# Designs tried in a protein design chat: VHH binders against q9xw16. Part 60

Target 1, 132 residues: q9xw16
Amino acid sequence: MSGWNAYIDTMTAAAPSIKRCAIVGAADGSVWARTEADNVFKASEEELKTFVALFNDVTQVPAKGADIEGVHYVVPRTEESLIFGKKENTGFFAVKTKSAVLIAVYEGPNEVAAQVRKAVESMQTYLNNAGY
Key: E = the ipSAE of ESMFold2; O = the ipSAE of OpenDDE; V2 = 0.75 times the mean of E and O plus 0.25 times the DockQ between their complexes.

## First folded at step 3 (VHH)

Design m3 (framework vhh_7pa5_2)
Fold by ESMFold2-Fast, scan of step 3:
Structure m3 (fold): chain B 132 residues (1-132), chain A 120 residues (1-120)
Amino acid sequence: as target 1 above (132 residues)
Amino acid sequence: QVQLVESGGGMVQPGGSLRLSCAASGFTFDDYDMSWVRRAPGKGPEWVSTISYSGSYTSYADSVKGRFTISRDNAKNTLYLQMNSLKPEDTALYYCARDIYEGSYPLDYWGQGTQVTVSS
C-alpha cells in the first residue's frame, strides 16, 4: 500500500492490542493518517495541537498528565521522545520523530504494553531514517 | 520462574568506580524495559536508571546523571550499570527490576540486590 495509511496498518499488524492510532504532524498536530471504521481515532484538531506541543518540554508532562480522545491519562514518566500514559485498562504510547508524532492507544494489562511500545518505536526509527 | 541475579557490588572509596551486572532468566528479556533501583539504609526505594527493551533510549535520576551509564546485552540476557565518580550518598543495596510501566519506579520482579558501599 502507498501513503501514510500503510504505516498505520504496519503498526496495528505488529501489536494486536492497539485499538486506535494516528500519525500527526509534529509542528501542528495535523492528521496525516489514522485508524478508521471500527477503530476510528477520535482526537480533535485542538486536542492534537495541544498534545504535540507537550514534546517541546516532556519534563513537565508527568506533573499534569495528557489528554487523548477526551480521556485524561496519568503519565508516570517521560523519555526524550516518548510520552506514555495509563488510565484503568486503557493506555497509550506516543513518540516524536523529526516531522511526526505517532500515537497508539491500546487496551489490556501492562504486560501487553511492551509489544505496543516495540511497534511504535520500530516505526519511529523507520520514519526518522526516511527523513520524517 | 522469573529470576534476576545482581552482582558486581563492593566497597570503594569516594571517586571510585564499579560495574554492576544483572543476569535475567525465565522471561523474554528483550520485550521489557529494565531498571536499576537502590535502597539506602532507612530509606525507601529510589529509582536510578531505565533502559528501553532495544537499548536505544535511557533515562537517569538527577542524582546520578553524568556519573552512571545503563546498558544491556539482549543476546546474553544481561543488564549493566557502570558507576563512576561514586559518592558516599550512593551507598545502597542495588536491585535490577523488570519495568511494567507502573508509577515512577518498577513494581514487578526485583532481584536479591548487590551491596555498594562508598566509604573512605
Scores: ipSAE 0.000, ipTM 0.202, lowest interface PAE 11.6, mean pLDDT 82

Design m30 (framework vhh_7pa5_2)
Fold by ESMFold2-Fast, scan of step 3:
Structure m30 (fold): chain B 132 residues (1-132), chain A 120 residues (1-120)
Amino acid sequence: as target 1 above (132 residues)
Amino acid sequence: QVQLVESGGGMVQPGGSLRLSCAASGFTFDDYGMSWVRRAPGKGPEWVSTISYSGSYTSYADSVKGRFTISRDNAKNTLYLQMNSLKPEDTALYYCARDEFYGSDYFDYWGQGTQVTVSS
């Protein structure tokens, strides 16, 4: 509900290459906040429920890839709290906190990927420090 | 078909400088981040430095920060490592490596290595 959009605003302001993003519940993929209007994050709750379940065993993800907004991404590798993927000129970073999963979809060359990762990890730290 | 060929190694005295080069071929060089990784005698590989595909972003291991500078020339398909204020502990085989993805610690291709020896 109310208040969570401030975190979306913070994350999108941190990296101009982020096109769409969302904060969802780690347990069920429920949307807490997401980008809207021209930058609407279009994943269904069913897709998000499937996506957050990937964090239960990230080692399986590189073999299968991951689906975000109906797009299948190649996932080259994972870390315990991080899944990232690529599809042509697009990519995503997703990180898990205590209670949430942050997903940022970006467009652009690999040169900007480090900035997007930094923005997502900064928000991960912020939310963990806030008890989420 | 992917090839990475290092050069520029040699023997220098402590406090000296060397510039390493890596000639890349068989792929679109300006689509990939590149790294330098070293292996000292009797030790495992140690990551040294990474540069993004355009050269706009760089990162360094704490052991070399302030002394080494990574750079690239995409028109020449060449990666460089400028090494200043060299110390005996910098003695190692230095490898050029192609990053799977910028910011990743995973490398999919490596060169043969060039030896750097820092001693009197």
Scores: ipSAE 0.000, ipTM 0.135, lowest interface PAE 14.5, mean pLDDT 82

Design m4 (framework vhh_7pa5_2)
Fold by ESMFold2-Fast, scan of step 3:
Structure m4 (fold): chain B 132 residues (1-132), chain A 120 residues (1-120)
Amino acid sequence: as target 1 above (132 residues)
Amino acid sequence: QVQLVESGGGMVQPGGSLRLSCAASGFTFDDYEMSWVRRAPGKGPEWVSTISYSGSYTSYADSVKGRFTISRDNAKNTLYLQMNSLKPEDTALYYCARDIYEGSYPLDYWGQGTQVTVSS
């Protein structure tokens, strides 16, 4: 049990609409913490390594989309250190900090997406301020 | 009742500036990303800019990058678009919108629009 599990718990408490989430290393996509059991985040190490590399040039991502948990998402646009995607009624938000990438998968309409984005960006700010 | 009311449009010469405002009501403004979208005569809507719920992240269409600045005041439930170095190509009806997402712009709500005309 790592200390990083507390940040997963904080995000899911702040946004109960998060179905699955993870905190991974920005350099290599290694999993630091993730949701488990019935809501386990199921991305492979190879997929996560590929995903975190997208932050090297976010402007290229809308043309290609992004894969998370074997699901291909359309990425309509990107922002500074934010990649988000949509597939039907499912979506994700991923933000990069100094040392980490936070990924949250949700299901629901745009109101749900807004709550999830808020939780992920709040945690991004907290971790950056903590030096991560 | 969700309501978005745009203002600040007008007529300017090329190189001029305008600041658009959008007053939001009927929802928790700081829980939503907000966007500006424009529609030129005879064309479909074009996404212009988006700002995150906190204001920490912004993004811009390539056509306006470096000239336009999006901002928000969550205490006043107001969205802004500062438009500098205006070009004739910027002539359009400008809408503020909640929850712009995907290429087809699946906007939950948008306002009536404010007209911007750039002519020499």
Scores: ipSAE 0.000, ipTM 0.172, lowest interface PAE 12.4, mean pLDDT 82

Design m5 (framework vhh_7pa5_2)
Fold by ESMFold2-Fast, scan of step 3:
Structure m5 (fold): chain B 132 residues (1-132), chain A 120 residues (1-120)
Amino acid sequence: as target 1 above (132 residues)
Amino acid sequence: QVQLVESGGGMVQPGGSLRLSCAASGFTFDEYGMSWVRRAPGKGPEWVSTISYSGSYTSYADSVKGRFTISRDNAKNTLYLQMNSLKPEDTALYYCARDIYEGSYPLDYWGQGTQVTVSS
């Protein structure tokens, strides 16, 4: 197709356990692309603005967790450009590039989580190397 | 090593034309679709155009339809973007990328970009 939706399709093809995902602007949380229809990524503009601001100081995130699509996730730890959360059999990985934040919500066990993390980190590297 | 090297950018007046090239190496070029993506100052990245591995299918962003033409020469491992009727809004760093659509895992590669500036 067209636009940033092609990147969404690439990530979901690489890790089929990604249930919903989005690419948003790092500065303001504006949606560049997201999954739609039966897999619609439902986060509000206000929620995404709050979420991307977490990357300004990731060390504060484990104490309060993170909200995505109105769901509160426990964040066990963070890395410089990575926030991930867990809630029972679901979770998310979010990575920051120079200009974007990639968010992927998944369902499945730890082995599935590893594949999802690999997919989002690969896309992060891809975009950073391209200057995004 | 996979490499994508863009060239052909430059400065041009509104209404002018430029032809971008992307030299590919380190992979079997004729087995992959190719795309052009651009990033304008103050804006997020924008997909511009895609061409299939054989060249039989092309697609374009609405902002460039009728003005830009994507093509490829599989014998030379080269991707092209012919840009006509350039507008100030086309000012951006232009990247070529391997198979954004239906890409295979692990994810595909991007070039380093070539700058296009449209001003009077």
Scores: ipSAE 0.000, ipTM 0.097, lowest interface PAE 17.8, mean pLDDT 81

Design m6 (framework vhh_7pa5_2)
Fold by ESMFold2-Fast, scan of step 3:
Structure m6 (fold): chain B 132 residues (1-132), chain A 120 residues (1-120)
Amino acid sequence: as target 1 above (132 residues)
Amino acid sequence: QVQLVESGGGMVQPGGSLRLSCAASGFTFDDYGMSWVRRAPGKGPEWVSTINYSGSYTSYADSVKGRFTISRDNAKNTLYLQMNSLKPEDTALYYCARDIYEGSYPLDYWGQGTQVTVSS
């Protein structure tokens, strides 16, 4: 239905270990697209509003961690425009573009995490080049 | 099945205007974002502009901001690019593309292109 859903589909095809995924507005956390049905991304709009605000100062995030879908993740470090977290065998990568934040939740070991990061950063580059 | 057909290119003097059109068929047009991409002689493709599925979000390359306007008519399955204040450096073959990531290029179907020449 949504043109933005094609980007969700593309990321999940590129990294099949992505369990749930969303593209949200960087200013307000409004959902532009997300995985649905058996793979529904369950974060509330209020939680997403709080989450995207973390990008205002990523250096504070490792001390506090981050919450996605009601799950608290340990954030070992951040990079400019990148927040990632771990909880046991699950994790997430979130990247900020000019106007969007991409969030991908995955399950698996470190080699799986590397594939997910590559897929998310590739889409970040594409969207930045497209002006988003 | 998927077809994208560009039109509206031509020769124009610096400072002139052109409106490009892209007629889409073979897919549900209003489910997809659409982009304009151009290729100047001897150079790789340069992204120009993107519009989302509904037309509510648009973005532009810095080189064309304030001069070009992207729009779409979902009832007619048509994408447009209004080009104002054209410069010689805008001379290129212009492609419309359906916007979906594939490999290193997140555009899965390109049209044949329409030539824009800005000179004399």
Scores: ipSAE 0.000, ipTM 0.137, lowest interface PAE 15.0, mean pLDDT 81

Design m7 (framework vhh_7pa5_2)
Fold by ESMFold2-Fast, scan of step 3:
Structure m7 (fold): chain B 132 residues (1-132), chain A 120 residues (1-120)
Amino acid sequence: as target 1 above (132 residues)
Amino acid sequence: QVQLVESGGGMVQPGGSLRLSCAASGFTFDDYGMSWVRRAPGKGPEWVSTIDYSGSYTSYADSVKGRFTISRDNAKNTLYLQMNSLKPEDTALYYCARDIYEGSYPLDYWGQGTQVTVSS
């Protein structure tokens, strides 16, 4: 049983517009926890390994975009330890902590994206403070 | 149906100026912050500037600060980017994007962009 499922539940409760999310290892993209069943986060382990490597130099990401769940997202810019992307009616926020990368995929009206970002950044702060 | 249509690009020599426009339709323009994003040849998109719904608050990328000015005309549903002292490094396809507010929302955009080429 993954104790990390509690953090998934916390993020989805804070921002109900999150459709799918995951917490993965920053070094290798290994899944620590993810949404399951009807909301299963569908990224492969190979895709996640590639994705977390983007945090080695976030300034290069806008040139390539990012792939999550087989969907290619335009990444208009990055911030320190933050990658976000947009494609039509879907988007994502991903943040890096000391040991983890948190990824949240959302869908819906544009105004909900701000809540998704806040939920992800709040969890990033919590995990960093907890030594993760 | 949200639509954003960019215009005003062209070719200019280093040190020249251009003014870009973005015509917005399909939403209440006055309720949203707006941004400019560019994509240079061989590079990905990069954020350039943001303006809030009222036009009172603006922010700029360090690479353009002091040279570019973002503005809006809410009565005309139009966003502008005044570009002065243009450099070859400013050569890019420029897009406008709709934000909820600065720093809290990913950019969304529906335009084809307008090409700016700075060469001698």
Scores: ipSAE 0.000, ipTM 0.109, lowest interface PAE 15.6, mean pLDDT 81

Design m8 (framework vhh_7pa5_2)
Fold by ESMFold2-Fast, scan of step 3:
Structure m8 (fold): chain B 132 residues (1-132), chain A 120 residues (1-120)
Amino acid sequence: as target 1 above (132 residues)
Amino acid sequence: QVQLVESGGGMVQPGGSLRLSCAASGFTFDDYGMSWVRRAPGKGPEWVSTIRYSGSYTSYADSVKGRFTISRDNAKNTLYLQMNSLKPEDTALYYCARDIYEGSYPLDYWGQGTQVTVSS
């Protein structure tokens, strides 16, 4: 394994419908790894810092929504370590581990959303078990 | 064809227990989160509980936390709600729903519902 990019590869292999994704630091939103080239994850460091701070109190997020890559998403509800959003045919799932936040952006219908959520939650469990 | 069929409702006295079941068919059950939602007489729908596709994570409305337990059996395509210490305020029609995260509540493919009445 050659570092954090291997985890990006694992998630995208498990859910090919992931359009863009990233692994960022839970404390500061610093990018550890992200998709590149034609599917580059385009969030700024300032936006990611704001985004990861939402996990400090997820119960407030449905009232505000969430911004990723300059796109404002409606957040219908949250779970303790999960924020997800939808805007038309695009959506995201973001999960927090002890040290990281995983963000995956997708496009498509309910079946695509279900596959992406499953992949992101599986990686969350793996990283938590690994101490991250 | 997506189908959800609830069962297990009935009449019970305060402090009693009931176990609701939801039989799912027509989709890959293991790929979706599932929820229970209820509608009390004269009121709008209230979300009760959600369980992830794997069964690892659950969440509950504050009104039922500590009394209700959601679970699933993916091998049987069945969702459950164990309801303990029932109160008159729990009287409602209970619906099983596929949790799609497509936007806003209400959820996708509600079942027909099963009536729970807590009285006297």
Scores: ipSAE 0.000, ipTM 0.240, lowest interface PAE 12.7, mean pLDDT 83

Design m9 (framework vhh_7pa5_2; at its last look DockQ between E and O 0.57; V2 from the best seeds 0.00; counts 0 for: pae E 9.3 > 2, grease 26.1 > 24.2)
Fold by ESMFold2, look of step 4:
Structure m9 (fold): chain B 132 residues (1-132), chain A 120 residues (1-120)
Amino acid sequence: as target 1 above (132 residues)
Amino acid sequence: QVQLVESGGGMVQPGGSLRLSCAASGFTFDDYGMSWVRRAPGKGPEWVSTISWSGSYTSYADSVKGRFTISRDNAKNTLYLQMNSLKPEDTALYYCARDIYEGSYPLDYWGQGTQVTVSS
């Protein structure tokens, strides 16, 4: 969805270390918006459906890890509406809103991860307040 | 340089209360989530509680849920832990820590700790 692309731009501007990101429907993983062109977010429909279902019980995710874009991430721990995945010097933050899941894939060390988390959580708060 | 300084520990009887503080400096405090971690005698580190950067989300270990309350004041760069209904098993050195989503709690991002002792 082209209207949702502005939110993609807002997140990537807030945390430049975000390499790729997407906004997907919380119920089915349908893509509302994603980074495109040189930085295409490449998750399949099947993978996204499986991914958003992780939020149905985040307490089981650390034992299994999570897959996005064909990459397996360890998940050290989770919060009610947040999943953080790590693989080497890369990672992702995913947060759930009322209707959507925001996914941001980044590269960099721990200090960069904090900036990415703040960017996605700020957007989570904004979308929740807007009814999404 | 990142600096975390815990205070407010002490000795209390079972059922008592304490309020821990953690003063943060050397980084943008409201960019980070914060956690309390404790180490009891002869045990490894135990996660106690986490609060998000804005304070809007908190979580607690089952052993402290309902008794402890984590909070933060981003204007004062300070993290708090209100501990009520204290039990002898809460006796530990309590640390505040930054950026708990690395998958570990490296000591060079932890404070020096404040001792809490619950004993009759």
Scores: ipSAE 0.011, ipTM 0.330, lowest interface PAE 9.3, mean pLDDT 85
Fold by ESMFold2-Fast, scan of step 3:
Formats: structure tokens, C-alpha cells, sequence
Structure m9 (fold): chain B 132 residues (1-132), chain A 120 residues (1-120)
């Protein structure tokens, strides 16, 4: 969706280790923008609705993990507006803004996590400041 | 190469305040989130607080929320923890750690720690 796709492009340019990502509505998990074609983010609307509801109480998430694109991730810990997960050589960062949730799935060793978090946080800050 | 050096610990009465510092060197400080982790006598390590690379996002353990404030100065490669309304249960060795987003607390690198003792 045109305008929102520019933010996807910005995140993937900042952290090339991001394989797939999306910006979804915080209330319902509706997709505002996502990576396309060979890198299409494949989560169902039902899965995303379940996922964004995790931000209602992030402290309970490490006990059960999280599912994204039909893949179950171990969530080692959460922060107030951050859920991150690990599964072998893959992982994700998801952050909540006022009205959106940003989800970035990456592949690579743990050393790339810092750069992916940095890209996602930069977009989180931008969207919060823009009123989203 | 990577060094994290904590300071600012000491002995205080309940209700007192202390400010901890962590001097970082050997890596690009503003590329990493940073955390404070503590170990009380006879207990395992407990995550205390995390701050993002930019300082825009912070998180706190429920036990310290409202009393402690984490901050950073990227120009000085320094992490801080302002501790107010200290309680005897805050008595611990406090460690600065670089956040690699693995495990319940950071495992990448920990400093030597600084002792905080809260006692009447």
C-alpha cells in the first residue's frame, strides 16, 4: 500500500539480514504493508490477530512462545513494547507503536540481532513521533 | 578487547539513592542495547533494566519499576543506573552487560560488577 511500503524499504535497506517484514495494525493485526514477491511475509490474518494480542501482556509470552508464518519461536524474554524470538538460525523482532506493530524476520547468527533491532527501533521511533 | 567497567556502588541506608556507571570500550557502543543485571547473595542473576541503542526505549523489572532509571551517554560510551528509594532486597553485585538478545538476560559480555549494600 504505496506510502507504508516505503517504510518496509527503509527497514530492509538499513538491515539487509531482514528476510521478511510487515507493518500491521496493533488493534487487529491487519496488514498495512509487507515485503513482496520472493520475500513475501506469509502470516495469516488470524495468526496476526493472535500475535498482536500478545502485546496486551508481554510478560506471559516467554512461557508459551510465539507463532509467526506458522513457525513456533522460543521467546527468551520480552521488554515493554518488544517481543523477540529465536529458532535455530532464524529470529524475529516485533515492536509496538501507538497504532502499529512492526515485525521483522531475519536469518543469521546472533551477531546480526543488534542491527535488526536498531532498524526496527528507528522505525518504531519515527512512527510514534508521526502519531502512529 | 571488549571492556565494561562498573562503578558507583557503595553502602546506603534504606530509602537512600546511588548512581551506577558503566564505562564501555572496545566496541561501537551506540550499536548495542545495554542492560543492568544483578546477583543478590544466595540468588541467581536477575535482569534489572535494558536501554536500546539510541536511548529511546527502556524496560525495567517489576521489582525496580518506578524507583530505578536507566540512561546512556553515547558520546561518552557510558551507561547509567539511577537507583532511588533503595530497599534491603536491592543488595547485590550489579553488572553492566551488552545486549545480544539471547536468553532471559544478556550473555555477550559482563563487567566485574559493583557492590550495592542497603542496610540499616
Amino acid sequence: as target 1 above (132 residues)
Amino acid sequence: QVQLVESGGGMVQPGGSLRLSCAASGFTFDDYGMSWVRRAPGKGPEWVSTISWSGSYTSYADSVKGRFTISRDNAKNTLYLQMNSLKPEDTALYYCARDIYEGSYPLDYWGQGTQVTVSS
Scores: ipSAE 0.145, ipTM 0.531, lowest interface PAE 4.9, mean pLDDT 86
Fold by OpenDDE, look of step 4:
Structure m9 (fold): chain B 132 residues (1-132), chain A 120 residues (1-120)
Amino acid sequence: as target 1 above (132 residues)
Amino acid sequence: QVQLVESGGGMVQPGGSLRLSCAASGFTFDDYGMSWVRRAPGKGPEWVSTISWSGSYTSYADSVKGRFTISRDNAKNTLYLQMNSLKPEDTALYYCARDIYEGSYPLDYWGQGTQVTVSS
């Protein structure tokens, strides 16, 4: 496993509601690390390329929604380095660092989203401070 | 029981300043992002600003950028909104809200609001 896998483990340990998680390149959507085995993150290379490109103009994303792993999510609003979505009892948080996009897909009631957000934002801060 | 209590509202002239506070209780404050929203008479709620759980990230509506500053003190379980260069169009009831989804609606918990009136 690469060093990036440790960050996947850190996020999933911090937020048990995370079902799948990935760290991808912000420029091209290339996968640096992902959850594996029973919880494999299944987004295709083409889908991830499209997804990370959403950060080029996040203002348009709420009108269109966002697709991850073939699932369409409603995006209530966006921020410069944050895209989040919801579908029934599932959702995702995607945060952008200097060079990466962290994606966490979670399942549960709305209350679990706080812990998921905290986990990915903590990692975002750590990676940004590390220069990534 | 989740409680949010806003304070600091009042009447000011255009160009004036106010500082709103929100006292939070009944939940782990530093697990949640927090937001300010406002509602003017006859209008729907408008998102104003959001701050992450740690305060590391903040965001603002375009209408308040450069004039308003959101902050928090997790040791005091308190959220703040510094409002400078106030305009008549800022007149509204201002709500503090627990923000799981970064200002999206519906919000699970918000306070009763504090009135801000900007008038000459």
Scores: ipSAE 0.191, ipTM 0.609, lowest interface PAE 2.2, mean pLDDT 91
ESMFold2 (binder alone), look of step 4: mean pLDDT 83; pTM 0.845

Design n1 (framework vhh_7pa5_2)
Fold by ESMFold2-Fast, scan of step 3:
Structure n1 (fold): chain B 132 residues (1-132), chain A 120 residues (1-120)
Amino acid sequence: as target 1 above (132 residues)
Amino acid sequence: QVQLVESGGGMVQPGGSLRLSCAASGFTFSDYYMYWVRRAPGKGPEWVSTISSSGSYTYYADSVKGRFTISRDNAKNTLYLQMNSLKPEDTALYYCARDLYDSSGYPDYWGQGTQVTVSS
C-alpha cells in the first residue's frame, strides 16, 4: 500500500458518508490511492484523465456536467479549485491541490454533504501546505 | 422560515419571451448562490442556470445558453430569469432554489414552481 492510503482513511473517518474516494495526479489522473473492496472507486484512468483536465477551466463545467465512475453528474457551479456535482441523492466533491485531485463520492442529504465538503477541503489545505 | 415564491409563468408561442421572478424571504438572500431548475412533463429535474451571491458570476445549461439570462436584486430579495427565443422543449415547471453554500451545491429549498408552456 502507498502512504497516500492514510489520507483516504483520514477523509473517510472524518466524513463517514463518503462512499468512495480517490487521490489522483492532477497532471494525468493517475490513481495514487483509492477506496477498495466493497467501497472500490471504479473510475478508469482514461475517465480520470478527462476529469482532472476539467480543472484547466472550471467555468466550462456547469454547462456540460461531469462524469465519475460512468455516472453523469449535474454541476450547477464551480469554484476556482472545486468541482462538485449532484445526481438524485448521490453527489461528489473534487478539489485540486498543486499536484493532486481529491475526489469523494457520497450519499445523503445536504447536511451530510456539508460534512463531506469540509473533510475534502481540510485535506486540500493540508496537502497544499505540505507542498502537494 | 425559508420561503421561495415563483411567478411570471404562462403560455407563449415558440420564439416568444417570458420573465420569471422569485421572491425570497426568511434568510439573508445576498449570502447564497441561487438556481433556476425545471421539470418537464414525465422528466426529472434539470438544472437551468446559476447566479453567484453577488451576481458577478452566472452559469447556464447548454440548452439555454444565449437565450436565457439570470439576474438578481439583492436589495429586493428577488431572483429573475429572462427567457427569450422560447422553444417547445422549454415547456416545464420552473423552480427557483437556494444553494446551501457548505453543502453539495444542490438546492436545500425549492419554491412551488411556475408553469411555462411553449406551444403553437
Scores: ipSAE 0.012, ipTM 0.352, lowest interface PAE 8.2, mean pLDDT 84

Design n10 (framework vhh_7pa5_2)
Fold by ESMFold2-Fast, scan of step 3:
Structure n10 (fold): chain B 132 residues (1-132), chain A 119 residues (1-119)
Amino acid sequence: as target 1 above (132 residues)
Amino acid sequence: QVQLVESGGGMVQPGGSLRLSCAASGFTFSDYWMYWVRRAPGKGPEWVSTINTGGGSTYYADSVKGRFTISRDNAKNTLYLQMNSLKPEDTALYYCAREPLPPYGMDVWGQGTQVTVSS
């Protein structure tokens, strides 16, 4: 019963400004869980495969940006296991664990962006400690 | 006995500075993300600042960014909030709180320390 959807629910409860999110495989971008219905995460299989490959060399990402759900985001900087992007009033945080990439798309001002980042980094730590 | 105890509040003139402390006991302080949250009279709680376990990542509400600095000393089990360029609008009871990783939420809060900014 406690599938990967429970972790989606945990992140969205911790940061209600998350509009859509997903947990995908780090090796291939396969979807393990995502928000559904009115909050459906709309990225294609090809887009997710391309996106997770960005973590192979995050230093190149700010020069080219990143695409999520057909939207091109400016990536102002990256960290070893973190890519974040901005486009006007929207943004995303993506973090890599041992086996997964967590992607959260949000809308709102800088203070809610900070809450979203905290939520995905907390989940990243939890999953890494759990062996994922 | 898990406890958080705030101190350092007081009365200060606009433009002044105060440093708040939060002394933690009864748990491994370095395992927890820490928060400063404030409550002004007649208002709901307002998040002020967050710091991660090691102190390397800090986050601030837009209303305090550039004026307040959060820090921690894990060897002393103490959280700090350095407040500069204080405004009357910063008048509130300031709480520290700990949060384990989600889904648990904040589980321990201090009693708060009063900050009053007036001429």
Scores: ipSAE 0.000, ipTM 0.120, lowest interface PAE 15.2, mean pLDDT 82

Design n11 (framework vhh_7pa5_2)
Fold by ESMFold2-Fast, scan of step 3:
Structure n11 (fold): chain B 132 residues (1-132), chain A 119 residues (1-119)
Amino acid sequence: as target 1 above (132 residues)
Amino acid sequence: QVQLVESGGGMVQPGGSLRLSCAASGFTFSDYWMYWVRRAPGKGPEWVSTINTGGGSTYYADSVKGRFTISRDNAKNTLYLQMNSLKPEDTALYYCARDIKPPYYFDYWGQGTQVTVSS
């Protein structure tokens, strides 16, 4: 909670349009840190376990989409360590590191989405370099 | 600046066929992966199909696989969706959308074309 919350703060400072985000274990979806209070990341443990398992075969994800916080997102395509989704004016970016999955939910236009992706990918690089 | 204009929708009986078109302008069409997305009445968006820049890689939702074919003509800046063996559950507004090009772009959606399948 304490140490990992600093990474949450770094991402939200870099992209203020991130509404909610979390860092979870890649193996089991266990929450290491998440936004709280007025912007609490609301995904259940069962949902997160299902979500991180999507990274075992990202090529199957576009056919079925992805669920985060009880919301079903269209996933138009994936990359090896990146799943992103859209639903109307909301979306998410999720990236896998060696041992973690970072999930950021945002709302806003195209420029906002680009900024959010940059913030998430910067953190992915940082954590991979730190051995996570 | 970016525009996507869908056409080709209409009313058809179950088992019928329709071909949708999406005319793209305001960007280099051949640089982007493209998608078809649909919205049924009262429901959220459902991804239908994806095609890569060259047209050689295609992906389909399980609900349309084997019945729909996505294609593109980069010389004409046009995306297509051939829909065969149409079912009542295919009734929706169909949109084409441009892919995200990180880190600078996000998807862009047109106004849609209505497909109604009923007997």
Scores: ipSAE 0.006, ipTM 0.348, lowest interface PAE 9.2, mean pLDDT 84

